VHH binders against DNA primase DnaG (dnaG). Designs and how they scored, part 9

Target 1, 371 residues: DNA primase DnaG (dnaG), of Nanoarchaeum equitans (q74mb1)
Amino acid sequence: MAKFAPVQYKYIIKAEFEIDGIVDREDIIGAIFGQTEGLLGMELDLRELQKQGKLGRIEVEYKRVGNKTIGTITIPTSLKAVETSLIAAAIETVDRVGPAKARFRVKEIVDVRSSKREYIRNRAKELFVQLLSKTAPDIEELRRELEEAYYSKQLIEYGEEKLPAGPLVEKSDEIILVEGRADVVNLVKHGILNVLGMNGINIPKSVVELSKRKKVTLFIDGDRGGELVLRNLLAAGADIDYVAVAPPGREVEELTNKEILKALKSKIPLEQYIKNLRISINNDENKEKYKELLSKVFDTKKAIVFDEQFNIIDEKPLEEIDKLPSAYGIAIDKILDNETYAKIKGKYQLILALDSNVNAQERVITLKDIQ

## First folded at step 1 (VHH)

Design d8 (framework vhh_7ubx_2)
Fold by ESMFold2-Fast, scan of step 1:
Structure d8 (fold): chain B 371 residues (1-371), chain A 121 residues (1-121)
Amino acid sequence: as target 1 above (371 residues)
Amino acid sequence: QVQLVESGGGLVQPGGSLRLSCAASGFSFSSYGMTWVRQAPGKGPEWIATIESGGSTMRDDSTKGRFTISRDNAKNTLYLQMTSLKPEDTALYYCAKEWYSSDLYYGMDVRGPGTQVTVSS
């Protein structure tokens, strides 16, 4: 049976033999040593090389067929290619095993290292294809973490709130304002160094103050959260000049260079953006449902909760608003203030109110929005 | 900043030869393994060959009789010698360096813009 060569061997000689007699392993090995003795000089004597560990054990696999012995031999060697080839050729000169005629023919000389190189080649191909494939979320997340760590070193902390910012935010006359740290990292990665991020619903005082000194472009995701961010900034007294919006369903933190440049080139003045929002709300297919729900709750001193189809699930007096179940939406017969919002925050996706004095996470629609 | 720029592509007739070059800058070229990858229209990327910093080469079996990868460390340049070109070799050819010295071999952000090879008669 063929055996794996120890890691120190460089080549494996594989030869076939046919012997016109009944012989065993010791006879065959003895003939190989004996008949090659002296053919290659003192330094390449097979018996001596084996004693020195430069030649491995000769493995022999054979079968007896009538009066013949047929099989293969496997010889590991740590010698150079030229010496190994000389030994292989010498083995082919073995023409006798004891009194029996013999024929040996080398089938191949295996370079042990070629198997390792082939493994590296095939494995490198697999790993490269995996890196090019963006279908594995775990690999994409790891890539993002590594990129964020690298580009985060270029970020500075801005203001008392230590907001994430690009290095040119103070020196530039124009700033790009984004919602979060990941957005800042992505823009800095693409060479936008005058970017400033803000965290959550609380509008930092540093942002409001900076907005009065700089031209500000608010760069928001292509979703409803952007409307909330803009409303909160305006309520806090920020001076926003332009609005840029990522493509629908895309987040600023994921945009390519081309998408970023296209969005920024397509920025519109704040007043035009507000006008477009008003038109969008007025063209909402659910506008009549909003009107109906607000009309039902108006002057009742109640709140009503409804499902995604705008069917009323429950209603209670405003004093018991905290007793209403979570649902798709709620309509209240009052101005949404901080006290009321604290009681319903996180329980609904949509809030319908007569007016609003708060910065809510949820979409808020008021009577002003549906005229 | 790592930069790789491929050149040497073009239109060639079947049976012809081309030598592609990749000029590298922004890193110690002699210290890193370099790779050639191609992408044919409508196919995913296909690895062709890698040459290690020490000069050892690994090649895809489908092309290793016709394509030879080599490097010139003095010029910071990687080469792909292509012979006996076939219509099936039509593709964008990219060079790439080791992305990370740990256990990762390649990264997309260190790949060049590519050079077009078109084999047609």
Scores: ipSAE 0.000, ipTM 0.115, lowest interface PAE 23.2, mean pLDDT 77

Design d9 (framework vhh_7ubx_2)
Fold by ESMFold2-Fast, scan of step 1:
Structure d9 (fold): chain B 371 residues (1-371), chain A 120 residues (1-120)
Amino acid sequence: as target 1 above (371 residues)
Amino acid sequence: QVQLVESGGGLVQPGGSLRLSCAASGFTFSEYWMTWVRQAPGKGPEWIATIYSSGSTMRDDSTKGRFTISRDNAKNTLYLQMTSLKPEDTALYYCARTDYFGESSYFDSRGPGTQVTVSS
């Protein structure tokens, strides 16, 4: 039996046309290929993309009305949204078919998998709920209650506030700080004995004092409540070195051993965590600014560097990207690839690009991320 | 935007082997746990295996002797090597980005799936 990987078309470009003359399918297709040649560079040449199977067969449906040819073209593509949109826009620049004047207008770009993904998402949720209704989690809950009762006996009281703590909190050079008693119990039962709880969002003086003489990792829930705890700790003058975050929607008190170890190994320096928070909080508010900057660099073959207020500091051709200063962010008129990323890595907190083929450590926003 | 695309499914005879692939984009693949899930016609979703960012794995007991989950962080690709396939392995196979180990994580981000049919 054969193994093969057929081309998966992701989008279908549908465009309408009106041509002031009597033409046929081959005339129309020839004009599209001919007039778009070189406009998007060699990598997005329509003939080459069709030879590679990245563009499907161009379907043409038309009718003749008087001395005019009116119809639609349909072009399947396996390319990403940005590349597909560039090709669609290039098709709109076709202004002649042979001797006849022509006008092309993109009607829609269909994501052929969008409706199927939505169906799968909704149906999978339904089926999973049905499965859970027949599988009682009572045994897991009972196991958790018994473990909590046992490991609670291993806790000590720390400081004047009698905070819940693991037995090694004073002896360890490193402390894992958590919000509450249930978090302490869960960490202790998984062998983390240098854990200290705060009895909620109010910051005890013992915690602030301890943070100044120990290396502290704040281990918070994967929700917005954890961010408030960090804010309150910093406002109280606590010295936090690292932040570890439970997976989204999960609480520290319910994490498995493997989840705890993953989170602690993936702990982020405080400064990096704060930078990530700033970028995340500003994402929706600054959407129009991202659009504006990407529009300014689009089709310029330049990169633009900007400050935290989105004021342009400097700009240079893409070939001189290395000469741009470090700043809050950079917008580039290209797909972020490994070669370009190597030249800008670590210089910016935010990267705006037409698309990305790179797993960057920085926040990357592309045209497809902005609606 | 998280994108996951599965491939490598197809028709295979009982006792045969298949290697499924999942191409990931739109996130830092190396930092995330990844999961394989399958769904047979008329049945609920069944968890197969999860691989951590460290490369450590958790596997379902019913398949762990025949199926192996692996990842290539340089290629942003997740794999499922399937051996000694049985008719009961016939299902649509999905990959999912997993921010935590648990049933609810299956639907955070998942691909469209790849069909595996085991028949004589």
Scores: ipSAE 0.000, ipTM 0.093, lowest interface PAE 22.3, mean pLDDT 78

Design e10 (framework vhh_7sr4_2)
Fold by ESMFold2-Fast, scan of step 1:
Structure e10 (fold): chain B 371 residues (1-371), chain A 118 residues (1-118)
Amino acid sequence: as target 1 above (371 residues)
Amino acid sequence: EVKLVESGGGLVQPGGSLRLSCAASGLTFSSYEMGWYRQTPGKQRDLVADITSDSYTKYGDSVKGRFTISRDNTKNTVYLQMNSLKPEDTAVYYCTRDYGSELFYDYWGQGTQVTVSS
């Protein structure tokens, strides 16, 4: 009965070396043991670790090229990641082999189990794709039905009007209020469980009552219909704390996880949203003033800051935009992008720009809005 | 002294099969990634298949699903099972140690010719 004892290592250290001399395997291994002795304390001495079976045999593969010895070493270890990394770094400090100058560089540390996990993940995906290809119509339809059934089961009915809601609407101190059932389903699907829908009709009494006891964020589509919803909620006596808006032209029911999180992180206090609406309503009288300010900044590569009467307070090159004072508004000679917005966010009530690629909290007016 | 020796190449009809072998010596075979590359005259060497010490495999897009790489650490040998061969698979097939660095020498075999034709 002959049996081979299983050797279990967690990591394999692979390092490259270049030695300015003609040396043998024994010389190289001797230098590694000798020059690392004491560097990491007694517990991580390479000779001792090898005696304990925690460090495997050092394998050396090399070629001689002229008067140089070039190659690789492979060191298996059963130690944890931290200890293995310390040993790998210590090996890089080996600067000679006998009388010859040497350099060692760790190429990689292989997690022995990582390769098997990667194979399982990749192979499982391939096998699933093959199975789906053969039975695709039936399997895809079944997956869709199961997904719809699962997320529908997560919804509850809230109040006398039996409004669609996530399961945490009563337990949470914060509520995300949306227009319809499809919006609720999409938010619940993405893990937002404190959502309440108004079922796309007149403002329900249950919504008004709940809003007085909870901190409410109204999450509306990126169109002008959201303004009407907010006005109806306020007219009905609802207590709204924040407003979140989907990207322009997008509906809450179709947003991705990233879009939902971005919109909710960019929510603004109700008071700020109303100020933005007021600015928008006065567009006709102020349109010529917006046009004048944009014309003054156009092709200057500057930003101009102005007060509530549209008097210019200060101006600076775009590179110094973060040095401009807070005021009523700012006009910039560029497309408003995330980088520029980060520098001016929260400093102005109104932003005038050539165009916009960002979901800003402030009212943004572009050249398209004044043409 | 590291040495890689390929065998098993030859002439085969389209749709046929071949099994290539690469016998390695002068290294701790079980600790290294091994691979197969192929080269057509006038073109660069292309990855056919790679296998890690833990038998995790990678394949070139053109051979995925048709070729299978495997290793026997007891015999210090890596294999390439080639099924459903196409004329486009005609090349010299090279065994290699896949952990080579541009700063250090990669080990390559002498190559074995595979010709797929009617």
Scores: ipSAE 0.000, ipTM 0.109, lowest interface PAE 20.9, mean pLDDT 79

Design e11 (framework vhh_7sr4_2)
Fold by ESMFold2-Fast, scan of step 1:
Structure e11 (fold): chain B 371 residues (1-371), chain A 123 residues (1-123)
Amino acid sequence: as target 1 above (371 residues)
Amino acid sequence: EVKLVESGGGLVQPGGSLRLSCAASGFTFSNYWMGWYRQTPGKQRDLVADISTGGSTKYGDSVKGRFTISRDNTKNTVYLQMNSLKPEDTAVYYCAADSYTLEYYDSGSFDYWGQGTQVTVSS
């Protein structure tokens, strides 16, 4: 999971064209980029905007009629109305495609929200006639479902099992692996195009094979189901590198952009996740040991490191916390903050603290968790 | 201006019930994760219950099975139904809101807090 930016289109430019010659899709797109270059200044150069993700892929639909090529282009944009209108007007100035005379005319600029409203009207009518149940859908749940359907057009099928996937699964060196199609749709909606979903309870052979040649992050729900999925993947021989977990009680398919970015930024190595999982499973049996260690460190202004049997290995003043050896766990006499976490990140599997205001990759247990 | 106004607190006998309400205004309620926390004098605030935008709930160990959190997006209100109350439930109860959409999500960080409402369980 390298650098990525969520894509959020606000408008869709639809323009018709007529070209007095036989041309192909790539000729048309080339003419649009070439002839608009420099017309609106460097900040609104179409090639640059597409590289920045502010302009989407140009779709071209055309047919040949005698010696003419006639069709429509569709351009998604995340720019403001004024900038989108300027780009639309610039496209109308394209008067040639190679040696052939051409004319472009904008038919409409669609507000994406307007398209969503029309889809909601149609889908709501269908759902109304199907459902006589007394369960009323949450309006946000309904909006999510309709938006997901709209973004599903970007999905491809991967492998012989025809698994739901984002368009960059094969091109990317890093893959985000999720449980189902709804998870794939939600991640693609938020600009994560290197996502692959699994269908059903059995681990697909294509997933296992892909995992051996790609860097894989398993992105799971914040519940017990995710643990089962990981267990089945490992039993099937999948090579998982990282695990990302949705917030507690949340499902990947319902996460917002901020929640997705937080979870993925906080992904942890597989080995660390397995250790944290073992700690969590034994949490009730170990609560008294956690209390004992926190009690020993409380009001001492020290940090204590301990082994898997909860035997104290070493202790130092908090100012020398970076000098403590790596071990199974550490207990600190302070609130875990970003400055302190930076000094101990990656050295321990378990962190015991008075409180925490950081999103740590390790298992953090505070006084609130044990009272 | 964002406001969270809590109501429904009071004095109740052990084994009794209370329903807390938190009326929200000044923001798009449906975009916020909502929660209830409680604080006893001299101690830190503890999670009582939270509810996501999608309706997923989480409860503190000491209240699980006795308390129920719910939300009504049409009324911009979050509720806490407290049953089988114990003297140990005596605390000031706080309503909190956290944004998943408009502001940076951070587990345990809240954009807005209410002023608190006192719950006392005694005879």
Scores: ipSAE 0.000, ipTM 0.084, lowest interface PAE 26.1, mean pLDDT 79

Design e12 (framework vhh_7sr4_2)
Fold by ESMFold2-Fast, scan of step 1:
Structure e12 (fold): chain B 371 residues (1-371), chain A 121 residues (1-121)
Amino acid sequence: as target 1 above (371 residues)
Amino acid sequence: EVKLVESGGGLVQPGGSLRLSCAASGFTFDEYSMGWYRQTPGKQRDLVADIYSGGTTKYGDSVKGRFTISRDNTKNTVYLQMNSLKPEDTAVYYCARELYGPSDFYYFDYWGQGTQVTVSS
């Protein structure tokens, strides 16, 4: 049940002895305790110090030579140097072991902390080598967590939904709108204090209301999930003026100061952004293949997976979507929701769905995108 | 009820190798430094090698480069790999549980029974 930590000693007393008689360990230790009793006062009584754990067990190594016992004693102490020296001197006053004459002489008092410092030095080197062998991503993750904790203290809560926001959201005429708390922290860290975050793809009423009173730049990730956030904002009646996009494959929460400023400088009016999206979709050589796959799953309550050439590999009812193999893409006969996305996240590069309520990492094409 | 049990000793020719093992029980092995010591007839026990709980090792000057100490905390065992053995390595080898490692100040609570190593041509 119980375990005890090792006793920490500061010094080791080493003394030699010569005793004019045949004695054993118990006789020698008894003489040391008995003859030093009272010499240094109650505070430095050897039995009491040993009981308190301040004096370690007395170790005795000896040999017998004729009628003499010759050897060494070793006594660990956790006491200060002065107190240890007093005890060592007291031991030298032991002149008898039972009926036999004895002589004790201290040879050395050793500072045990020298070995502890050596251990610390060697162990620190070992741990440092282990740390250097770790991958850069692990170290960056820890650094990100520490920075996030620090800068989160500069955030305020905005509106009834207690949304994460920079301190200048109310006072600024312009707002930078982002998807989540981590995005807000990263922008505040880089001096963008008029930033407001949302709770995922559910559009808060406070965001819609504020967007009608302020100039709003929506700052989205460089993937298809950002396009979904914009669609949901517009469907909720938000008044978005500009769109800024992170570099392809990059998330707002991980952008450098240079990347943030470049994206914000390159913001475009909402109308132009939508026009560019429509042109891109209409000129996609695969648009007709997306239409055909979505038509095949429509009203079937199934999902189908396909390869890079858009050949169907497998199909299953939506209830068994998690049993489908990983592939280039998947088409589903439903609105992509958080529950369904959790079952397919990371398995496909392309998701085709009737509609979407999820900010997905994958490219998501819906019926509205191809109509 | 601390117990240390050594094994692996024997007779070997100069230049040969032996591996000693020490099985520990009755305490929290991970919290203690462990060491190998040797005793020649008529002399005190001398440090061969020790290993701290974190894996940091220390060796006696006469064995550096020839012997390797290691531990397996899962098996509560400490090992001593002895290579390029010399007649001067002839001794009884003891496993010990240590307090902070310095050999010549008897920083040890418990000893094993010892195992004889004889290097003879």
Scores: ipSAE 0.000, ipTM 0.118, lowest interface PAE 21.0, mean pLDDT 78

Design e13 (framework vhh_7sr4_2)
Fold by ESMFold2-Fast, scan of step 1:
Structure e13 (fold): chain B 371 residues (1-371), chain A 121 residues (1-121)
Amino acid sequence: as target 1 above (371 residues)
Amino acid sequence: EVKLVESGGGLVQPGGSLRLSCAASGYTFSDYGMGWYRQTPGKQRDLVADISGSGSTKYGDSVKGRFTISRDNTKNTVYLQMNSLKPEDTAVYYCAKYLEDSGYWSGFDYWGQGTQVTVSS
């Protein structure tokens, strides 16, 4: 027996009309078919499309207002967006209904499938809220639990400590090391399958052993807790190659795909991270020195190079920034952009700038950082 | 960095009105749905209202007809106008950013810190 396949309309054309006369529904429909005939070729002829089931029945709603007929027409179509738009435009060319002058204007073209996608979105939200109402009040905890349940099927257990890990942790030459299981789940969710998590305060032996044979990027929050984790890893004998830092105020477990990729792309060698950390330890003590140097360079269109004691060594116009010697630091009278950074990269440990649009390997301090 | 900052909470008498605001930054505001949720001590969080990027709204049964959600995409702000407030509306109100392209389990991308609303005489 033949399987029944109902016609699925993809779009609905809705148009408004005003006719300077008393006309009936059949007059209006006849005018639409008649005046659009031949305009788009035989393939897009409205009568033919309706016979083929590609165009639905034209529905007409109207009211008579004095000597005028005013209303709307609704036309379902299973055609592609471009063909549907051409038909909609053709309908706007209808300028008469019998002896009466008429004007048609397309109000909207509705994507029928958009309504189904919106229903799914709204219904998913309702179901999620209902699930929330049946458990503990902590919405963040529940979200992590649901993510763990869904993505845990992709996780493996690594080592004697049964650490949470992505399926490629053993096969990959590079490992991304994170603090907890929730961090692993978030990275695996975003396609990063070479991730390994640590449990709690004690550094697992499996992590130390793996770090000696893999290239390891430690991915941490930008707070003091991340620095403590790195210190404990190094004290335990772990071999860390790079450090990646989450955006300020963000936890690795909450990062979007874009934030994860940006952080990992901006990873810095361990040696550079330690240098930056030493500079940051003295930040408050040197805050007035940073202000003084930025004040001296401000509105001068120059760059100033200084030593570890913050003594000015040299200065040049910004156009000659590439001619300045390497030193401890540089202060520039501009926003640090990619073009400027390319000229000074690797020459300084500290960069003072009005603002920054780049992910520098050096410690960058801006006017916002010292306020 | 995504940041949601709620404001407009406070103490109000029964029958009074308050307008909550949630100022968003760090993302393209108009591309995402936004919601208001509330939580009373010892109870579950519940939906107050939400609004899609296109402006479609949904309300919790207890607030229909009294509260109105709206958004201003030029100011990157979502609002909750609360009228005819009742003691039962006393709660911490949270602003939430939705992930419209994700499954229900990840329906929320980010939450604000919350703002206290107390309806008491």
Scores: ipSAE 0.000, ipTM 0.085, lowest interface PAE 25.9, mean pLDDT 79

Design e2 (framework vhh_7sr4_2)
Fold by ESMFold2-Fast, scan of step 1:
Structure e2 (fold): chain B 371 residues (1-371), chain A 118 residues (1-118)
Amino acid sequence: as target 1 above (371 residues)
Amino acid sequence: EVKLVESGGGLVQPGGSLRLSCAASGFTFSSYAMGWYRQTPGKQRDLVADITSGGSTKYGDSVKGRFTISRDNTKNTVYLQMNSLKPEDTAVYYCARDLSYYEGFDYWGQGTQVTVSS
């Protein structure tokens, strides 16, 4: 049947014929084998190919019209496209069936897998469109965006870098320092007008200068990214007095009035925050395991991937870091930079590196964190 | 070369007072937080007091109200004024520089012995 094709065949040759005589199926098949014998060499002989299971049964459908026999033949093959085309062309050279004049012409060669490939193409397009459509914003998100637009009008630009700030940033003796514009908008919306944002990338000179004249509370997200911001501020020479932290898993830009006030009331001196964070890292029962893994990659120019029990699963040169499998963690013999992070983002829960210049979403442990 | 040199330790009777000094050299003192820690044999180092570059202070619970940390950026010195000393305050007192979030306490003094005994 036309609907049934064994998975072993790749192509179906369909040819039409017209024979100037009354002939039977066996006569037609005999002519095809007889007149193509030797034309393509021993390896493409039709009889031999059938014995090897590479050529299927020749199916013949015909009708008699006066003294003529007219119809089609179908020949399944497991051969490659080139070999299949050669066989199809050879069949067209059949010019007689017994004493009768005949002509054969290939009308098509059907790729048995074409329907599956067509389905994949069409379905993939549909799924891609669906994926794009699923990112439509929620009504609550739209309301939040409109509210943010309104409160953005209350912001001023501070310093040469034109940083987003509340209207009281210069007049107040105390400053709340946050990462970005969305954080400033949220705090201003809740009545905190002495807030200054850093635009989240590099530490602006205006921030460092202002921090030396004012009492500064750094208000950060409750994740590793906020801790990196503090590190960059201190490295730039900023004078930070207190640290306030958003609840775990929460960002400053999304906090409620109660959450903001609670976080600010719970602010701690910078030195105590650093000590508490260092205690958390240094008293981690996995500190020795981090040391072992970093020691193994140090000066090797390799990356090592490990499981939750810290057993090494795989390792590769740093140039092939993107070829390593996803796992619990990765240890790399380099400073984690934006280029390297782009290659491993989302593949690991834990990243061990010599140092880090990236605000990663994953937990990052460096050599200095281990000392 | 960073150097921290403690002085002012010694033997004192219960209820007495001592003032420890830590002279710093080899770095821009005014830019760094400084702290005092103490250690009794067989125990971990305890925070006694810390002072930021901006002058904000933190004290360990056991010394609050009795000890005062201060700094003189002109003299590159951090001080620990210890009042109402108790036998439990007997320890080696260390001055430390806190460089940054990742470096932590990168330099420590050699320590000065404080003994509170009759």
Scores: ipSAE 0.000, ipTM 0.090, lowest interface PAE 24.5, mean pLDDT 80

Design e3 (framework vhh_7sr4_2)
Fold by ESMFold2-Fast, scan of step 1:
Structure e3 (fold): chain B 371 residues (1-371), chain A 119 residues (1-119)
Amino acid sequence: as target 1 above (371 residues)
Amino acid sequence: EVKLVESGGGLVQPGGSLRLSCAASGFTFSDYDMGWYRQTPGKQRDLVADIYSGGSTKYGDSVKGRFTISRDNTKNTVYLQMNSLKPEDTAVYYCAKEYFDSSGPYDYWGQGTQVTVSS
């Protein structure tokens, strides 16, 4: 049998909070019970009221914004208006959650009967729209478009390059750096307001300058493109502190709230990410073949094409690179630049080069990756 | 001790259907949100479907309209009805119990059940 009966609740207290630290639901609830203990006397002790079923479960919805936790709490109560108001006021006196400073403010107290009538009106409208619609996909697509438009309005333009950014980029001591505008929109949608997008392949000067005065977490897709973005940032002089990676095969722009929080909680120091990357390359079954092909092409001013078994098919001087046949891969005796990439784009699955300045669609392995 | 046991996986042809079951024990089932996640080798787990203690549901974008999550509180079981299966649905499917609210991670996982969609 259920211990609590939601039908008996008369009011719902809704309060907003801002906590200057990374805390979870149990920390927040513990602070509410602990800091309100004794303030209203024994008969209105929140823990006892919850045990008696007069106070429902405290629901917590929160988002991480840098080192802050911001969100809402929802508390159902079967108590009268006066007692409910006293409890709501007591919650506003909570000023810490563990070691972190906190602020709570009651947004509203909802009369459940009024809320149920409003729910019926709104839900009936939704069901009526569904009944009139010839296809459900049209409604889902419209919902996505409205959400995207709404969250895009929360974005600001940052720096001379007019980069897409969340509203707290300048005010926050920590920045989440992402590749593009769609990534910014998705993170802002999920409450990450200290996000900055680079808006393309070139590293903006504003990003480099900001990185020197903020703690920066680079948040990249779960594919190889993120490795090149990091390399270009470091080459441009950016000060990157941490790296967060989306799940394999997933892009930051499509992540759910749970996936974003998990990736950000699992961020690793830059040095550890580079070590892990080198270990991954070192454990590649073909690492010795990559070394062999790069050694063969080094200081020859030639390009060599090879098959899936790493057998050399053809070779030509770099001036004739566009005359080489399509194959599994190519090794070149130069830095992969935009000019050279334009000549070989789409012809190979793997590119081996001395270094790279290009965000290639193909897998690129350089001498630095192998040393 | 929380225990989750998945069943109902197997080999199925594209366009086919499967029904997964998760038998739960060691907690008051009706009080907790339950969910299904899936994982392919070398990849992280993706959300498939979530069902709240109150009966509301949430689905991953790739499965909306094809999969249906449901629960039976008298049997302490959560179900995943999978229709119009595609090769991309091939994965190990995990049952999960929500320890935190709906915005938090799942704390408890089953051993998983393999679903393979191939001709």
Scores: ipSAE 0.000, ipTM 0.090, lowest interface PAE 22.9, mean pLDDT 79

